# Ledger of designs, part 39: VHH binders against o67189

Target 1, 350 residues: o67189
Amino acid sequence: METTIFQFQKTFFTKPPKERVFVLHGEEQYLIRTFLSKLKEKYGENYTVLWGDEISEEEFYTALSETSIFGGSKEKAVVIYNFGDFLKKLGRKKKEKERLIKVLRNVKSNYVFIVYDAKLQKQELSSEPLKSVASFGGIVVANRLSKERIKQLVLKKFKEKGINVENDALEYLLQLTGYNLMELKLEVEKLIDYASEKKILTLDEVKRVAFSVSENVNVFEFVDLLLLKDYEKALKVLDSLISFGIHPLQIMKILSSYALKLYTLKRLEEKGEDLNKAMESVGIKNNFLKMKFKSYLKANSKEDLKNLILSLQRIDAFSKLYFQDTVQLLRDFLTSRLEREVVKNTSHGG
Short names: E, the ipSAE of ESMFold2; O, the ipSAE of OpenDDE; V2, 0.75 times the mean of E and O plus 0.25 times the DockQ between their complexes.

## First folded at step 21 (VHH; framework vhh_7uia_1)

Design o4 (at its last look DockQ between E and O 0.75; V2 from the best seeds 0.69)
Fold by ESMFold2, look of step 21:
Structure o4 (fold): chain B 350 residues (1-350), chain A 120 residues (1-120)
Amino acid sequence: as target 1 above (350 residues)
Amino acid sequence: QLQLVETGGGLVKPGGSLRLSCVVSGFTFSSYEMAWVRQAPGKELEWVSDISRSGEYTYYADSVKGRFTISTDNAKNTLYLQMSSLKPEDTAVYYCARDHFWEGTPFDYWGQGTQVTVSS
C-alpha cells in the first residue's frame, strides 16, 4: 500500500495497521523526523535504531525477530537507517535478497520502519526488496509542503515571538534555504535570538546573519562547538543531529578529519612554517575557514588534539569491537569533558 | 483523556453555510495551534486552515480563502470553522487537529471528523 505521511500518522496512532514493515521516504524530511519523534515517545525503551552500514546481517535479523526469553517484552519499533548500505553488504546474490524478503515478510510482533533520507524514484521502489515490501507492508511518502504553506509556518514562528520581519527579508530567507524546513527551524531560531530586543528584522540583517543556512543542520556546528570546548551546547547539537538522521559515523569522520588537520598544523608550527601556507597545504583556503581554524588552534594544545584523536579512535573501536552505541559513547565523552570543565571552574583558578 | 470532538456537519445546498465546532480537552488549549484538515472522497488529506495560539492570526488554503473563517473561544476550549458560499468541491470529512509544528509533531492528535456534503 502507498500512503502519505500525515494520513499514515493519523491512522497509525489511532488504529495501528495489520502490516508490520514500512518504508518512509520523501522530500519533506522534517515530517519524517517528527513522525519518528512521536514514535519514539510512544515506544520508549522499545524504540530501537539500526544503522545499516554498521550492523551485521545476523545482528539485523536478530533485532527484527528478537523477543525476551520469557515473553515479557513489549512490541518494539525498529527504525532502520542507511538500508541501502546494508543491501550493499548483502551483495548481488539472489539467495540473500530472497532471505531478507522472507524475514521482512514474517515480522509479527514488532513494527519495522525503513527510513530513507530522500524521495525514492519509481524505479527504486520497483526494485527488490522494496517491491516486495510494498506488497506485504507499506510505502509512506512525505511530500514537500507548498511554498505558500512553508512561508506561513515561518511567518507564524516570527509572529509568535513578536518579531516583525520585512517581507523582502522573509522572501530572501525562504529562497536562501530552498524552503527546507529543517534548515529553516535552525535559522529562524538564530534570527529570533538576534532580533530579541528590537523586535524587527530587515533584509540587510537577514543577509548578514543567514549565510549558508544548510550548514546549521550539518555536523560542522557540532565540530565547531566541540573544538571550542563548548561541551554543553555540543551535547544539544549532537541530539539534534541524531534526531534528523545524521549517522554517528559521519559525525566521527568529520570530527576526526578536523582533529587530524589541526594536529598537522601544530606540527608545522613547531617547524616554524607560516601558518597561512600550512593551512592551505591541508586544504583550508577560505578566509572564513582560516579564521575558524585559527580559533581552534588557540583553544587546543597539541596534547589536547592528540588526546581527542585517541578518544575518537577508542569510541570507534568500542562501537565496532564491543558493540557499544556510538552515540552514547560520544555523549559520555562530552559529558566527561563537561564535568571536567565544571570541576576546573569551581576548584581551581580563583 | 486528550480528546478532540467535531460537530456541525451535515447536508447543505451549494451557496449555503455551516459552522463546525471542535471541543478540546486534555491539554492546555493556548499552548498549541489548532487546524482544520479535510479529506474529500478518494482524495488525500488537505490542510484547510489554522489559527495561532493567541487566536490573533489566521491562515487559509487558497481553495477556501474568503469563504471560510477560523476562530477560537479559549474559555470554552473550542475551535470553530465558519463555512460560507459552499461548493460541491467542499464535500469532505472535516477534522480538527492539534498542531505544535516547530516544537513537536504536526497534527499529532485528530478528532473523528464530521461529514460535510454539498449537493443539490
Scores: ipSAE 0.627, ipTM 0.871, lowest interface PAE 1.5, mean pLDDT 84
Fold by OpenDDE, look of step 21:
Structure o4 (fold): chain B 350 residues (1-350), chain A 120 residues (1-120)
Amino acid sequence: as target 1 above (350 residues)
Amino acid sequence: QLQLVETGGGLVKPGGSLRLSCVVSGFTFSSYEMAWVRQAPGKELEWVSDISRSGEYTYYADSVKGRFTISTDNAKNTLYLQMSSLKPEDTAVYYCARDHFWEGTPFDYWGQGTQVTVSS
């Protein structure tokens, strides 16, 4: 039986369920993220995140195994992202799927949350291993709120900040974001920042400040700012992303990917290769992306990119090995870069 | 320890009125938005109403708009839901919840709920 995220949240934190494995999916990812944030708060050091695209099969099963060698059977929450990628790694072998299902079924002490970043289709839910999980665990869905509710939430936020938004402006914002809470929240925050002095938002102002909503647009904005070395704005956007419950490791993955691609492109450029061909070779085929990447290449030296990659690797290592706060590490990184930029500007102006 | 305790539920005839109370301990209303949520038998949770931290702004589901009034008494740390013109469709367990929706903690604490039954 599929349960709504609110129902699940209410029950989970008051009367923990007997089931141990849950699938979280839905159109409204904001609600999933907020749930996970609360989960993380509850479990603290016993909150573990697995990435299906990075983790080996052995590591995966080890992480799910209850065997704490040192008797302290503290209940853990294991959150699994990119589970689909993990399944792809397992291949189409029936035996491997069966093994997976068996392992999941035998989870007793820990909670396992399989998180999808989109609403799963019926076909996906009816296929193994999710079909089996549904039988011994739970499927949790985060549905979109009513348009009216969302509108009220937005209005409430603006009013709280003493900002008056014209009705047509509000409607435009809602339509632009498609009533997606994560996107909407980001845009609203931007608008609040913009309106801090005026306390009135017109349609024209909203059009100027708001952008077209696409999936992960906000993360890409962050990446864009970082790569263009606008660290001050990047910090602000980072805070917003985190406040919306975006996992910092997701951000890191995108950044790492971009950084590696850029570094590769720089190397190829140095070798005299055609940049357009080079971009295509690293999977950049879209003209818009090509344009962006060209901008990034102009803004960053080979050394800059190398340092970025090393920094990201360090952050990743500290996060995974030493369980340091990834967000804080990112902030520190950005702050450090910002400081360097300020020093450079002062040295050239004198 | 954070606690929410709902009271005031009961049996009422259609067209009748009922006032629910939610006593809060462990936090202040000024810091959080508060909400009423209800669940009818066999149905999903339904948002009913919420009130801003200041208490100045109130919001209602279309299904209860004009009939229900949400309010707070900060001195008593109590959330209220005045229900009027009650309908059988209003039959549900009513929950008060702390809601910091925009800040990333929607409905982080709930009461035990109080049963409201509207029947002739």
Scores: ipSAE 0.710, ipTM 0.889, lowest interface PAE 0.8, mean pLDDT 87
ESMFold2 (binder alone), look of step 21: mean pLDDT 79; pTM 0.804

Design o5 (at its last read DockQ between E and O 0.53; V2 from the best seeds 0.72)
Fold by OpenDDE, last read:
Formats: C-alpha cells, structure tokens, sequence
Structure o5 (fold): chain B 350 residues (1-350), chain A 120 residues (1-120)
C-alpha cells in the first residue's frame, strides 16, 4: 500500500515507523526534495547519501551494513539516489538481487530511503527488489497537487511579496511550468526578483522573464519559431535553451500544449465555429496570444498540426521508454522539417 | 520544542457550527504560514485552508469555501478555523500545521489533531 508523501512525512517525524526501508517516488519531486531537506536537518551528520551509479557493490553493502563495531551508533538516514543504475550494475543475476533484498530487509537501526526522480511504473514496483521492499518497508508516493491548490500557492507567494499578477499571466506561468512545483518555484522566484513591490506583473513580463535564458532567448521564442516554421532559427534557440539548462521535456510540454490547442482550434474552425470564441474555450483569452495563435493557424494546416503532435508524442515516448536523448530527437525533428521546407522551396522555384 | 495543539473539536449536527483553535508554541507565529488539514477515516490527508503570515490572505479548498473561515490571533499565537454549515462529509480529524511550502518543507510541523464529527 502506497502512502502519500504528506502522510508519510507527518508520521515519520511524529511517530517514527517501525519499517526501515522506504521507496520515495512520484511526479512531484518537489515534495520529495523538501521531505529530504527536513530529513537532513533532523539527522545532520547522520544523513548519508549514496549514489547508485557511483558506488560499488561492496561499498553499497558496507554502507547498509549496520554492523557498527561501535554499539552506540546513532540512527542514520541513508538516502540512495540512482538506485536503478545500481541495480543495473548488479546485473540480472537472481542471486545478487536476493542478496540485496536480504540486506535491505535486515536494516534494523537505520532508515533507508530509495529515491526515484520520477514516478515509478507499476511494473517497476512489482518487480524485484522493489516488490520485496514494499513488503517489509514502504512505498511513498509524491503525487501532484490539484491545479487549484498550486495556483493558489503561486498566487499567495506573489501576494506575500506585494506583487499582483494578472490572471492571464498567472495562467500562462502555470501552463508553461506544467504545474510542476520545482519549476514554478524557480520561475516565481525569478519573477519576484524582477518585479518590484506592488507591481503588477503582466503577461508580457512573464513571457519575457519566465524560462528566459537571456533577455533574448526563451522557450516561447522557440515555440513561436517552430510553429511559424522557422526551423533554422528554432534549432539555434533550442541549443541555447539546452545550454542554459532548460530541460527538453519542459520545452516539449509547452510545445505539445500549444500544438494540441492549435489542432483543436483548427478542428473547430472547420466545423464553422467562431475562432475567437474557440480560442477562449481553450483558454486563450489574451489578445496578444490570440494574435499569435491566429498566426500559427495560418502557418499550419490541420495535417501539419497533426503531424506535429504525433512527432511530439513519439519524441516523448522514445525519451521515456527508451531513454533516448530528447534533445537529439528534437534536433532531428527540426532538421527533418527544415529539409522538407528546402525541398518544397526548390521545387516551386524551379 | 515546536508544538501545535488543536482544540474545539466535537460532535455537531449537520448545519451546525464549530470553531477550532490551534495554539502554537516554540516559534514566532506571525513568521509562518499556517494551515488546516483534515483526514477522514480511510481517506488521505486533505488540505482545508491556509493563511498568510500577515493574516491578510486566506485560501480554501473548494469543498469548504464559503463555509469555513481561517483566521489568526497573533497576540495569542492561535490559529482558528470557524466552521459553519457543517456536513457529514466534514467529519475528520482536523490538524493544524505550520507550512513553509516554498521556503522549506510543506507542513513541516503538525498538531495531534482534533476530532470533528458531523452526525445527525
């Protein structure tokens, strides 16, 4: 039975559990990180981090071995990152997995936290050694908060700083970040730094500041260029974004959102619906954004949009399922599109 | 030692009102955001309400909007939850929590909770 991170956190710090080994996973990594921060605070010097991709098997087992020759050993919190990589090192040998499980099961004095940076799949949870861990330890999940709650949290943060955020701006920010708390925290902090006390934060300002690599390069610029089929410039901007440390999946999320909206709009338009009304129905209320979307609709056929969506889905799938380089996939996509455009232009010029 | 102590719970009929109190000790009350969280039997923790440090802004879950009011008395280091128009669905243990959501750990300290039962 999975326990939510809040429930676990509440219980762990008030009535420590008898179980000693816990798996932390979930979509909302922010909550896991903040839990771990508190854990670190509590345990201080007795807070130990292991990196599964760096640690040897021997070192790993030594770290988990409670055989402190010195009887008075303070309870430790051992946090293990990249556990999957460690498992890969152990190989497919059943015996090694059994050994691992045994070691984990025998943890009696210390707490062990196996931390995943993503939500685990059911299959992963049902496989060894996590299956066994679930039996003698616990699985903790950090689920996403409700959109409404997140919105309020963000709004509250601005308000506490005396900043008023336009509703459209807030919505844009939320959408841009995909309601990811880690991303939101970063972006909101940037925006707060940008904004003075009692300042109204406009949509334009948010667009300029949010996910900005520089004053001149941001994720929205990339999306704009891509949707307007300037693939050459889009590639350049992509590289800049990546260099700055923007995660490609974040870019993908924004792009996917836009693509889906555009596709929806195109369909509605074909059905004879008023475009302005249609845009509002998909959450596009700002005149500037409406203008942009109109441009995108002009630049893209229904088929173009469909193909875009499919391509994005493929990229996402390859990234998540096959752990392919998302950036490279995006580059390949853009390059392919660029090549097609060049061919089209040469065929019509001739 | 940081302590949060909830009081005011009890049995109430549907449509009734109840006022919960949470007395805080061990930290400066006005320096932190405070929240109410509840847990019904067999259910997950549910955020109910929070209030900013200044007490100027209040936020509510949709399920309690218009019925519940969160407030603070800084002089008394006390957080309140005025509940009105109570429903059976409001039956839960209500917890007071300190919330450092963005600055630290969300709900980093909890009270022991107070039982609220709404039953005809």
Amino acid sequence: as target 1 above (350 residues)
Amino acid sequence: QLQLVETGGGLVKPGGSLRLSCVVSGFTFSSYEMAWVRQAPGKELEWVSDITRSGEYTYYADSVKGRFTISTDNAKNTLYLQMSSLKPEDTAVYYCARDTFWEGTPFDYWGQGTQVTVSS
Scores: ipSAE 0.853, ipTM 0.944, lowest interface PAE 0.6, mean pLDDT 88
Fold by ESMFold2, look of step 21:
Structure o5 (fold): chain B 350 residues (1-350), chain A 120 residues (1-120)
Amino acid sequence: as target 1 above (350 residues)
Amino acid sequence: QLQLVETGGGLVKPGGSLRLSCVVSGFTFSSYEMAWVRQAPGKELEWVSDITRSGEYTYYADSVKGRFTISTDNAKNTLYLQMSSLKPEDTAVYYCARDTFWEGTPFDYWGQGTQVTVSS
């Protein structure tokens, strides 16, 4: 069965279907996120997340068969991210794919949601295992909302707060974010806070707020690029941050905090602690942030993180003890890392 | 116990008018935004209209602009959809829904729907 996210949401939370396995995909990822948020609210502690790039075959199959030992079977919602990575672990063998399909077909006590971060192509949906999931379960698509509808939703959000937004200011905001609902939610919330007393937003004011980096927004883009080892883009974003007047110590604070948390998470994994518990122990409770930290852990070895921490400590010490330019020290660090990545990418095969 | 109950559907000739009502209970009506969503036979759900909690600002799909008017009566906990200049293409089941697009899940609760048929 194939259906749209709104149709599925309407049916699932009113009269749950008999099918137990669903694929969620689409261009409008905000709608998938809100569906999963409601799913988490419904299932509470019976809401389980699996990461396909982290889970072994044995752990995967065990999670799908889990049941209560104290009687009164309780259904669970099992949400699987990075399923493509899990499929890569299975290899190209037809037998392993058939085993996966049989396990998915036989899910009886739980709901399983296979979540993709993009819209799947027709060929992907026609390939196993998804072809079989379409037969015994469901394929749910979150199609992109029209630009006009997104504009109406943003304008309505401002009007709900009593804020009068000039049309050119609204159009600028939509273009700035590329009509991305996740980004719009963040930017609109900042603008509402800014305009909470005067209740008016002009183009110049949107440019002022959207050009300035809040304590969290564009600095996190820099940190994200650095931790994912996109040093060329990280250098460009750093230059933008400084041009907008962001204090280098704020950048250092956030980057150091992330590096230390990531190193701690690597150590806790070595001690056998579950990753989700470990993240909560270092103060990472937000699901968006949990997903980002999982990607950072995937991209960085423990040695990478150790070297990053030492470099940041050296930059901080030289800034304070010798009054060296913190920005230039950061640029030198990134330039050195970019040079190293170029060498790594051109090295001979081993 | 949350309830959304639509009434006012029926058979209408092209060019005619019809008024749908949705009576709400089980939540603070003025705390949530409300929407009308329709589904023609064999087609996907189509958002039709929504309205701010205050009732002051209204929004419409292009297919119904100028012909449909959404409104609320907070004293009666009721959402309305006044439909005029009806076309055969407006034939659908019309649902009222609670809309929490930015603060929760879009259309997190639905009524049972009311049938509107536009035919000669």
Scores: ipSAE 0.733, ipTM 0.900, lowest interface PAE 1.2, mean pLDDT 84
ESMFold2 (binder alone), look of step 21: mean pLDDT 79; pTM 0.803
OpenDDE, look of step 21: ipSAE 0.819; ipTM 0.930
ESMFold2, fold request of step 22: ipSAE 0.662, 0.652, 0.662; ipTM 0.882, 0.869, 0.885
ESMFold2 (binder alone), fold request of step 22: mean pLDDT 79, 79, 79; pTM 0.803, 0.801, 0.805
OpenDDE, fold request of step 22: ipSAE 0.826, 0.849, 0.850; ipTM 0.931, 0.946, 0.943
ESMFold2, last read: ipSAE 0.711, 0.701, 0.666; ipTM 0.897, 0.895, 0.888
ESMFold2 (binder alone), last read: mean pLDDT 79, 79, 80; pTM 0.801, 0.799, 0.808
OpenDDE, last read: ipSAE 0.842, 0.709; ipTM 0.940, 0.886

